# VH-VL binders against Uncharacterized protein AF_1118, part 45

Target 1, 158 residues: Uncharacterized protein AF_1118, of Archaeoglobus fulgidus (o29147)
Amino acid sequence: EDFSMDAEQLAVVLLKNTISNLEMSNKFVEILDNSGSDSVYQNLWGVIYGALAVMAVNNEVTTALLDEVSKSQELSSKVGDAINSLGENSTVVFGDVNGSKGLTLILRKESEVLQNGSYPYSDNETLSEAYARVVAEFTSRSVDFIVKLFSKIDEAWV
Key: E = the ipSAE of ESMFold2; O = the ipSAE of OpenDDE; V2 = 0.75 times the mean of E and O plus 0.25 times the DockQ between their complexes.

## First folded at step 22 (VH-VL; framework fv_rolinsatamab)

Design AA1 (from Y1 with heavy chain T28R; at its last look DockQ between E and O 0.28; V2 from the best seeds 0.00; counts 0 for: pae E 5.7 > 2)
Fold by OpenDDE, look of step 22:
Structure AA1 (fold): chain C 158 residues (1-158), chain A 122 residues (1-122), chain B 107 residues (1-107)
Amino acid sequence: as target 1 above (158 residues)
Amino acid sequence: EVQLVQSGAEVKKPGSSVKVSCKASGGRFSSYAMSWVRQAPGQGLEWIGRIIPIFGTANYNQKFKDRATLTVDKSTSTAYMELSSLRSEDTAVYYCARSDYYWSGRNYFDYWGQGTLVTVSS
Amino acid sequence: DIQMTQSPSSVSASVGDRVTITCKASQGISSYVAWYQQKPGKSPKLLIYWASTLQSGVPSRFSDSGSGTDFTLTISSLQPEDFATYFCQQHNSYPLTFGGGTKVEIK
């Protein structure tokens, strides 16, 4: 398999990824909305709570790790070296104001693809059209879902 | 309307190779992926592999990885499947089938070729 | 590989009957199941994909349900043109895999 591609190809793939992710999110919301059960919202709050708890634990672990690093000159030096290395190569990695390399190049290419409006997504839609469609659908569905979700918050904590 | 037209039936000897073509029309060839699926007589469907024409990248079923080669000609909107070291058990109808690409959730097949019968016999 | 176990292998039914076909995945595949119809000497035709999404032009008498590992295709009222073999397919992960098929034949 050859996964080599230029910046334009990568931009197209990334845009397709974004569109696909939004479509998946929209489908997920649709499935939840069509489940016909209020318990879905209660269970989702449970999942959210669990995720927040995990995040809190991760933050504590990260803090503990940082404390240990701060106590070690050797470890601090290694971290410092890594940061310096990234800083020394920041233009290569992140690019420049002209968008000629790195991340800025990719972003510029994505912008160009969307502005062009002619790149195909499907038989019926361009990438730009598909992106606009899924964003609109996601926004609409997300708002409705959030309202429903919050309307069940009291039941979730009982 | 999207159409996938495959090459004609093939009769091959064991150990030989076969190359089947699939020409697409009525759609955006570069917007989709092309998979190959075979069906032995009276049997189910077996996925061989997928190629993304715009990038030339292919994914294979491990079962066929060493014998199947997928290629495309973007200028003619034609996909090709070559299967080498043919065996009697490779006797089947081979289909090309179109799908979207990038993530696996898109790998359902909305259009199919008419099929190509490949018979392997000594 | 994800195995798709389809049942029954065949079913005899009459016009107007409700027909149910089941497909079980060997592992969780979310809602990424597609269903196809195949008539003798013809290529498969896509009916449903991605959790009950009906393909354009497919009659509403076809429906799908299920998530995770258990999926069901339902024909609410069998029509003469519906006698065929039906296949499920997971489109969750590689390699893509199909069920063994269910032949719906006239009683």
Scores: ipSAE 0.048, ipTM 0.693, lowest interface PAE 3.1, mean pLDDT 85
Fold by ESMFold2, look of step 22:
Structure AA1 (fold): chain C 158 residues (1-158), chain A 122 residues (1-122), chain B 107 residues (1-107)
Amino acid sequence: as target 1 above (158 residues)
Amino acid sequence: EVQLVQSGAEVKKPGSSVKVSCKASGGRFSSYAMSWVRQAPGQGLEWIGRIIPIFGTANYNQKFKDRATLTVDKSTSTAYMELSSLRSEDTAVYYCARSDYYWSGRNYFDYWGQGTLVTVSS
Amino acid sequence: DIQMTQSPSSVSASVGDRVTITCKASQGISSYVAWYQQKPGKSPKLLIYWASTLQSGVPSRFSDSGSGTDFTLTISSLQPEDFATYFCQQHNSYPLTFGGGTKVEIK
């Protein structure tokens, strides 16, 4: 009530939060790789999946994840059920194709903020620079981990 | 090497106002929020409010909402805190302190100014 | 407002001692606790945030732990430069609030 945010200010806040969460997720992936435990990998599948479903991540990583899901009939069914549920509520959750409401409005505003190029993130980076850094780092650190994780999930879902 | 440098000590009479400045250097002023925190002699710390320079918006501890005004000058990387209707219990050291402003629970203060003693006496 | 109750108000200790300081929040604050060190005549200095993350340049002898309302700061082996007043702060919600402070002094 004392401070309201327009859509641009909300997009800035969400981008800072997303970048910070991705930085933490990148740290988790590094620690997990160093641990070497198979049970740790299984426990973190849900964390990785949830993070990828919400955070803006590199499309190559998302595509690789969906390809691995398609190799498991049980995982494919669970994803299909989730998609059907979202379809029943799609306009409320995702908005319309023109980005005038819902999630697509937020994504459009975030894209506009990143394209601006001047919004700050930290002492040394703009939002655009930080976003590019965390996405590049995520791609380089975690592609092999994500493929390994889904290979373990495939073995569990026979 | 982020530094926050505050204006000098002030002696004020009850009923008057004081305006304390806080100039930031060595960092990016617009990336963060600036808070003001006070400490009465021999007492703990009390948060007054904060301002987000890129939005120009402030929020205040309800205790100070009617008397405190926070402003910024982005061109000089300077934050200001004005406290009006001063009383003897407003005698304290006033600090500016830098924090983040997003929702991840990062409202902790990584850099502090040196403090400005404001003395209110008749 | 979330009240932060800090104890003890003072601790008398020798160099090399383990010192433990506690803060209790009046409601759950997740892990959003920060700790500050303040020497006489100086401004506070951040030590720890998120109840476990050391600020850059802070010695590893400082640590903390906590539950939903109960948090502790530990100095594992007290050094001469650690004689100061320590404050906890919740950074979960506004207004931001601080504990009353704990003065660590030489025995």
Scores: ipSAE 0.132, ipTM 0.624, lowest interface PAE 5.5, mean pLDDT 74
ESMFold2 (binder alone), look of step 22: mean pLDDT 90; pTM 0.932
ESMFold2, look of step 24: ipSAE 0.112; ipTM 0.614
ESMFold2 (binder alone), look of step 24: mean pLDDT 90; pTM 0.933
OpenDDE, look of step 24: ipSAE 0.033; ipTM 0.655

Design AA2 (from Y1 with light chain S30Y N92S Y94T; at its last look DockQ between E and O 0.27; V2 from the best seeds 0.00; counts 0 for: pae E 10.1 > 2, grease 19 > 18.9)
Fold by OpenDDE, look of step 22:
Structure AA2 (fold): chain C 158 residues (1-158), chain A 122 residues (1-122), chain B 107 residues (1-107)
Amino acid sequence: as target 1 above (158 residues)
Amino acid sequence: EVQLVQSGAEVKKPGSSVKVSCKASGGTFSSYAMSWVRQAPGQGLEWIGRIIPIFGTANYNQKFKDRATLTVDKSTSTAYMELSSLRSEDTAVYYCARSDYYWSGRNYFDYWGQGTLVTVSS
Amino acid sequence: DIQMTQSPSSVSASVGDRVTITCKASQGIYSYVAWYQQKPGKSPKLLIYWASTLQSGVPSRFSDSGSGTDFTLTISSLQPEDFATYFCQQHSSTPLTFGGGTKVEIK
């Protein structure tokens, strides 16, 4: 990939990526809903439970690691240096209140692109239209899916 | 309406190179990717590679990575495929085909060129 | 690479018949399968993509099903204009790969 594009081009690419990810999410929910099997929801709870268990273990490991770091002046110093480095370059990385550089520039460009409403997502709709569409669909499908998922929670634990 | 118009048929000698063009119209060239797919006589479809005009980079089927070169001219909305060191086995109809440019889930082809017959013979 | 095994290679059918074509992926590709129709001397035409998403303008007699590795294209009632060769394609990952094709011909 060519990363020499300007901020506006990058904003367009990022927006397209966001829209595409939401479309994929919507399709995933659609497929689950159309599976015709209540076992899908039960199995999904199993997956969620497993993921939470892994997260819990990871949290314990992270806590243990942080404890070790706290006991070591050398390690603490290294972490401190990293934080200081970010702090010293915060404007370059995160930008300024005017959105002239860093992350704030990208966000400003995304906003401008969406407000313009003329940038194409496809031959049939603009980025703004596509983004609005997928957000609406995602919200609707997510609510419906969550309701269905929770309705099967008792069965999942049997 | 989106149209992909390819260059005319080619007759080439073994060892030579061929460059096929594909001009897009009726759509947004930079919003999509262009792939090249070939079909030998009476056989199936084989994906050669894909180029993403907005990025200017191409991905190739490993089978063709040493011989195929994909390029684009954004100013004319034209994609090019060059295949070098031609062999008799390269005799096929070559298609350009449009898709989205994400790596997963979007690599289906909604529009195709009319095809370009490339014949490699001594 | 993901291989797409398509069957049958050919099928003889009559107008009004139900036609079924199968495609098996060598590994899980979720629902990322597209189907194409190709007539002699013409380029492929997209029928369905992302499993069960019908391309605009495609008749509703075309449908597909499947997830994971096994996929099926169904023509509910074959029409005269449907005699052609059909291809499946995985659009899950590169390199993109196609099935070997199924020729639907007149009985």
Scores: ipSAE 0.136, ipTM 0.725, lowest interface PAE 3.1, mean pLDDT 86
Fold by ESMFold2, look of step 22:
Structure AA2 (fold): chain C 158 residues (1-158), chain A 122 residues (1-122), chain B 107 residues (1-107)
Amino acid sequence: as target 1 above (158 residues)
Amino acid sequence: EVQLVQSGAEVKKPGSSVKVSCKASGGTFSSYAMSWVRQAPGQGLEWIGRIIPIFGTANYNQKFKDRATLTVDKSTSTAYMELSSLRSEDTAVYYCARSDYYWSGRNYFDYWGQGTLVTVSS
Amino acid sequence: DIQMTQSPSSVSASVGDRVTITCKASQGIYSYVAWYQQKPGKSPKLLIYWASTLQSGVPSRFSDSGSGTDFTLTISSLQPEDFATYFCQQHSSTPLTFGGGTKVEIK
């Protein structure tokens, strides 16, 4: 645990975790599609939201902070202060157009890792191949899931 | 097919060290982490630690942290475990075992080496 | 550390019997349980991970159920090649820990 990582190593770990989380999310949707518990789809939204947040913002630190914040009133007030500070310092956190710092640096490194093609995901796939497969499957399943969810929301309100 | 081939059995004296090798073939060595797990005679399994070859970093069970050293040679696809300050209770079969190299949801072992018996006695 | 308590320690069964092995975690581990089969003198082999997913090449007579802390491996119709010791393993957090094992004997 606790080891030194450069930005490229961090990008590889974040991409692999994102792919794995999306694979698990797809498996969960598959299980729910086969169950007799269609009235519970609303309760699964938290899992789907978490997976989408990881996909959109590949930042393990943000997820850990949110978990700890939810357990403490004093940490919740610190997050409020940080949100206000973030508005004043958005380029420090999100980075610049050229990707030299902040979130845009990590996104640039993720893009470079995917283009390189030398980083494997598994015995059968590179990171690029796995990411393309998972994105295509997630897009298709998300459409099917949303159609099914909305068709049941009118019946599931109470 | 993926294979993990370990070095042969060792007989050691208390207080000495042992270094066990694990050569991987048939898979992508840098795609995975290599863990070491031991099994004392007639006993269960105990995880020692793991190393991620692409980063060269290792994580240890706290029980072994001051005595165990995990290393890799990427050019030969070989992982090594060294255990120092051996005691008679370290007598066990030592396995290398492959898992994914990220931290959650995939810390299970899809391939295992054949095991290396390390016997510690006077 | 998460302790995995496995029971029974052994079971004697005939070919065709249904065999059930239980594993209990000392704290919640979601569905992050794997099961291994170990024959005498051999390395463990992965059967199931994520408490439900069969490893490639594992017969469908093996199944798992449970979540949270209580997990069950079931062999629906015991075969002669299923004589072995079975271990559960949590893969939720380090140190990775195993159950004490269940020896399945065919008489």
Scores: ipSAE 0.006, ipTM 0.552, lowest interface PAE 10.1, mean pLDDT 74
ESMFold2 (binder alone), look of step 22: mean pLDDT 90; pTM 0.933

Design AA3 (from Y1 with light chain S30L S31D T53K N92S Y94T; at its last look DockQ between E and O 0.03; V2 from the best seeds 0.00; counts 0 for: pae E 14.4 > 2, off the site)
Fold by ESMFold2, look of step 22:
Structure AA3 (fold): chain C 158 residues (1-158), chain A 122 residues (1-122), chain B 107 residues (1-107)
Amino acid sequence: as target 1 above (158 residues)
Amino acid sequence: EVQLVQSGAEVKKPGSSVKVSCKASGGTFSSYAMSWVRQAPGQGLEWIGRIIPIFGTANYNQKFKDRATLTVDKSTSTAYMELSSLRSEDTAVYYCARSDYYWSGRNYFDYWGQGTLVTVSS
Amino acid sequence: DIQMTQSPSSVSASVGDRVTITCKASQGILDYVAWYQQKPGKSPKLLIYWASKLQSGVPSRFSDSGSGTDFTLTISSLQPEDFATYFCQQHSSTPLTFGGGTKVEIK
C-alpha cells in the first residue's frame, strides 16, 4: 500500500539493476563479436535472449509482469496468460499518466534520480555517469547482432 | 490512428523566444520519444533534440543545447519546444516527429506533425 | 557527428524511369538508414528503415540497398506521385542527421 513512500530508494535500486543489465548485455555482445564462431548464435540464443530481454527492453512492463507472476504460482505456470492479468490490473501495474502511482511513479523517480546527478553508482561514478557510459558503450558496439536477435524475437512471437 | 497536431505559425523579432506545441493522439504518448526537426526554406532537415515523456529527460543536438528547451505535459499528451535568442537564421518550419526510444535502431520517425512556420524578422 | 552526403541534388526524370539516389555516411552506421519522401508544403513521410524494411503502405517500387557507409534508394518505375524531395537519415547515433535531399522533377 505504501508504494510511494519507498519510491526514491526503489528507483535507485532499479537504476543500479538497469545499469548492470546493460553492462551484461554489452559483455555478451563483446563475446559474440570476438567469438569467431557462427555456431555461438545458436548455442547462446536462449541465454542472450534472456539477458537482453531484461536489458534491451528497458521498460517497466517486464518488472510489473515479474511482480504479478511472483505473487501467484498459478500465474507462474501459465506465463503465456499473465498478460491478461496485467491488462485487468493495468492501473495497479502501470500507474496513471501523471506519474502519481504504479510504474509511472517509479519511472518519474528514476528520471529525477538521474537528473540529480549526485547519487553514487560506485566510488568514482554517479548513477548518471554510469548510465551514460553503458549507453555510450552500447551505441559504440555493433548493433547488427542485436538487430538480428530482435528480428528472430519478432519471428518467434505470435 | 496516430496524429501529431502542432500550434500555428509564429512571427518573431530577433532576440525573442518561441514555444511550439505538438499534441499527440491515437497512441500511447508515454511509450515513445518526441523529436523536433527544423527545415529552413529550401533547405534540408536538422534535428534539434528529443524528449522521452515517461522519463521527462531530453537530449539535444549540441548546436541547440544552450537555446532549446524540450518539455512535455503528459496530462494533455503535448510536447513543447522553446527556442530562445532567435535570429534570422532560425526562420524555418519546425516539425515534431515520433520514434521509439529503446535503442539507436529505432531512432527513425514514423509519424510527423504538420509543421509550424516560425519567421524571425525585424 | 555523422555527416550524410546525398547525391544527386536533383534529378529530372520521366514517368516510368528508374531513379537512383545515393547517401554516403562519414563513418560506419551498419544498416541504420531511413528514407523519407517530402512533397511541397507537406511534412516528410517515412518510406524505408533499416536500409531494407519498407514502411507499411509504401509501394514496392521503392527499395534500397547498402550497408556500412554507402546506401542507395531506388524507384524502379517512377510514377506521377513520386515527384518529390527525398532525404536519407542515419539513425545510428545522435545527433540524428539527414542528407541534403534529392529533388526528383518531371522532365
Scores: ipSAE 0.000, ipTM 0.483, lowest interface PAE 14.4, mean pLDDT 72
Fold by OpenDDE, look of step 22:
Structure AA3 (fold): chain C 158 residues (1-158), chain A 122 residues (1-122), chain B 107 residues (1-107)
Amino acid sequence: as target 1 above (158 residues)
Amino acid sequence: EVQLVQSGAEVKKPGSSVKVSCKASGGTFSSYAMSWVRQAPGQGLEWIGRIIPIFGTANYNQKFKDRATLTVDKSTSTAYMELSSLRSEDTAVYYCARSDYYWSGRNYFDYWGQGTLVTVSS
Amino acid sequence: DIQMTQSPSSVSASVGDRVTITCKASQGILDYVAWYQQKPGKSPKLLIYWASKLQSGVPSRFSDSGSGTDFTLTISSLQPEDFATYFCQQHSSTPLTFGGGTKVEIK
């Protein structure tokens, strides 16, 4: 795939990605809501609790690794060098206060695209319209879903 | 209504090249991607590649990356597929098909051209 | 690449019959599969896409199910206009790939 594009084109692609991800999330919530089974929420809590347990384990492992790094001057120096490298190139990578380069440029272009409001998303709506639509839908569905999910939290432990 | 109209049938000799066109109407050409899919006689569908008109960027099936070239003319809302070094096994109906130009979840084809038969024979 | 194995390659059925077509991916967990209908001498027509969404104008007798690597298209009650070849397509990763097709014929 050819990724040679200017900042504006990249901004459009990133916005499309965000919109698409939100649409997928909305569809997922819709599927769960339409399942007609309260057990879906109970089982989802099981998955969440399991995931949290895994995260906790990973955190312990990470902590152990960090401890080892802290005890090694060589490893600490390597980490320090990496941080310094990022720091020395921070303007190139992250940009400047004017948004003329790096990440700040991309963010500025995204803002401009949304403010412009004329860039197409589909035959029926612009990027701005689509973004507003999916954000509104996601927010609404998420709130409803969370309420339902929490209503089943006690049953998840049974 | 969105329509994709392709150029007419082609008869080519081995080693030659063919260029098929696909003109889009009834929609926003720049809001979507155009893929090319072929179907050999009595066979399944094979994805060749896609191009994103708004960016001019193309993705190819590795099988065709050295022989296929996708281009667009935004002013006429027309997509082109050129296939070089033609072989007998390239004999197939070639379709243009529209999809969203974003990532994996949108790579389904909601509108298709009528197809262009390309026959490669000595 | 993800290969899509479609089965059966052909099925004979009568009007009113329930028809089931299966598509199995060679690897990975697919997010989405699309289904197409193709009649002789015509282009494929999109039926279902993106998490079982029915394309506009497609009758409700068409539905799909599945997750991961196994997906199924179901025609609940076959109609005369449904005799055709059907294809699955994964649209989760490139290169995009299709199943081999299933021809639904009149018994």
Scores: ipSAE 0.016, ipTM 0.606, lowest interface PAE 7.8, mean pLDDT 84
ESMFold2 (binder alone), look of step 22: mean pLDDT 89; pTM 0.930

Design AA4 (from Y1 with heavy chain T28K, light chain S30Y S31K T53D N92S Y94T; at its last look DockQ between E and O 0.29; V2 from the best seeds 0.00; counts 0 for: pae O 8.1 > 2, grease 19.8 > 18.9)
Fold by OpenDDE, look of step 22:
Structure AA4 (fold): chain C 158 residues (1-158), chain A 122 residues (1-122), chain B 107 residues (1-107)
Amino acid sequence: as target 1 above (158 residues)
Amino acid sequence: EVQLVQSGAEVKKPGSSVKVSCKASGGKFSSYAMSWVRQAPGQGLEWIGRIIPIFGTANYNQKFKDRATLTVDKSTSTAYMELSSLRSEDTAVYYCARSDYYWSGRNYFDYWGQGTLVTVSS
Amino acid sequence: DIQMTQSPSSVSASVGDRVTITCKASQGIYKYVAWYQQKPGKSPKLLIYWASDLQSGVPSRFSDSGSGTDFTLTISSLQPEDFATYFCQQHSSTPLTFGGGTKVEIK
C-alpha cells in the first residue's frame, strides 16, 4: 500500500474507512435481525459471556504483571523510560492545540472535509451525506437490536 | 449508466511497451478507483494494480510493480495502464475495472471495460 | 498474498439443476468475497459483492454463503443463460486475487 499522502488525503481515507466499518456493522445487525431465529440472541449472549470471561482473565493476568513490574526497579524504570519517550514526542504524535501536527492535524482535516460537504463518496453521495446516513442507520439498528437482545436475556441464562 | 471504453487491440514485440486507455462515462470519475486486471488466454484473472484518480495514487501487485505504471487524466476521465519490458507471457486481455477507493473491503468491480487484447510475439 | 482456490474447475449440468461452486481462501478473510460471471469473449460481470447482496439486475437464483476461508456460490435452478465461467474474488486485502474459475457447461 502507498501511504504517501497529505493530511487531507489521509482524512478522506480514514472517513471512508469509518463509513465502511459502519456499513459492515449495519449489515451484520441486519443479517442477525433477518435470521428469524430466537436462538441467535441466545447464542449472542453466550458469545458476550465468553468475551467477558476472557476479559476478566486478561485483567487478572495484567494485574499480576503490573504487580511484578512494581516489585522490580529495573522493570519500573524501563516502563518509566517508555512513558517519558512518549511524553517527549507528544507534540509530534498527538499534535498541538492549533491542530498543526500529529493526530490533531488529522482530526482537524477530517472536520474540514465533513464541513466542506463536497468531497465525493459515490455517484449518489458525498462523504458527509454517506457518513450521516450510516451513522443514522447504525444508531437506529443498534437500538432496535439491543432491545431485542435484552428481551431474550432471561431465555439465555436459564 | 456507467461505461468503460478501452483502446483497441495491440500487437507488440518482446521488450517493448504498451499503453492501454480506459475512458469512463456516466459516473463520477473521481469518486472511485480504477483497477487493471488481465486474463491470459484460457486462464484466470490477475490483478495488476489500482489507481485513485482523486489522489493520483496507485497501488500495484508486487508482480508488476517494476513494469506497470498507472496514470489518469481527470479532465477526460481516462485511466491509462502502461506495461513495459513486455514478454510473451504478457499476452492477455487487459481490463479496466471500477471499484471504490477504500483500501480494503470495497475492492470489488462493479463495472468493467470491454477488454484490450495485447499480443506479445516476436 | 491470499490465494483463492476455486472448485470444481468445471461442472456439467442441465437446465433446472442446482449448481454449487466453492472458493477456499489460503487464510481467513473477514469480509465476503465477490462473484463474477464471464461468458466467452465478454468481460466479467459482477453478481454478488457483499453479504449476499446481488448486483442490480442479477436474478435471485444466485446466492452466496460462507465465512472465514470457505465460500460458496449457488445457482438454485440453472437457466440456459447461466452457462458460463464463474470467478470468486477476495477484496479483503491487496493484492486482490481471484479464484481459478469454474466453467459451467451443458451436460
Scores: ipSAE 0.013, ipTM 0.604, lowest interface PAE 8.1, mean pLDDT 83
Fold by ESMFold2, look of step 22:
Structure AA4 (fold): chain C 158 residues (1-158), chain A 122 residues (1-122), chain B 107 residues (1-107)
Amino acid sequence: as target 1 above (158 residues)
Amino acid sequence: EVQLVQSGAEVKKPGSSVKVSCKASGGKFSSYAMSWVRQAPGQGLEWIGRIIPIFGTANYNQKFKDRATLTVDKSTSTAYMELSSLRSEDTAVYYCARSDYYWSGRNYFDYWGQGTLVTVSS
Amino acid sequence: DIQMTQSPSSVSASVGDRVTITCKASQGIYKYVAWYQQKPGKSPKLLIYWASDLQSGVPSRFSDSGSGTDFTLTISSLQPEDFATYFCQQHSSTPLTFGGGTKVEIK
């Protein structure tokens, strides 16, 4: 955790992490799609829930924290207490509608960074291009997977 | 192909400083960070720090923060590492290495320079 | 700082042997370990950067495994070009740190 960054620099770093996490999520979906349709059917609810949970998680830090917390009863309780505290301090943490503080400031800066086509992601892509690519891939793969899953369910129940 | 070409070997006296250059080609210089890693003879690898050209700032291993200075010249795609107050223990091969600057994880070194031997002897 | 403890420090092996190298992190680093190969007089070369089936950029005889604190690099069938020193590196947080190295020698 480096807090020496201004809000724009932090937004760039967080966007890079989001894009990278979505790339990982897209590969996870690709592997599930290629693993065999019948095994997916046998764990239908877990797959649907897992795909929705992956869509909600876009930060590798959150994933690592949740994994470590899940291994400790004491940490799990402390995380629960922290979440309740966040609710009580919602404006301090989440900010206001104008995006002048808290998380809404960071989200506004991320939007501004994406509108600026000059920030690079890789040798061949800007942040905007990479973000569009990974979101389009995630959307496309999720739709294809769901269509394939329900097609296999329909075939299996005939 | 991404290439990192470093300046030549140097022999220095204790107490002096050295400045090693690393010219990048074949990649987008501003898309990544440039890290510096050293290896003393027969020893392992030690990360000195990194500089992120798009931010213009550097992060240092605490061990080196008072003696190391990382800079970049974006117009020539060249990174520099200066190490001051040299000691015999600073005798090592110094590498530049391309890394990323993610918040956590994924900051591995995919391309390395050929290395610059810096010898510090009295 | 996260310390990476690498073992063994050296291993003697023949062409065709299976070689296993282990790294232990002083705290959890999820899967953020990278492995490097370094031949005498050369700079390190990246082999593996994520212990996962999702991302791969290495020959099939190299593989890695592990999560949390314990990580393993395996060379399934050692080739003549694989005699080198291997390093693990955590890339979870700064300062970025390396294991002490494992020298894979002929015999």
Scores: ipSAE 0.014, ipTM 0.610, lowest interface PAE 7.1, mean pLDDT 74
ESMFold2 (binder alone), look of step 22: mean pLDDT 88; pTM 0.923

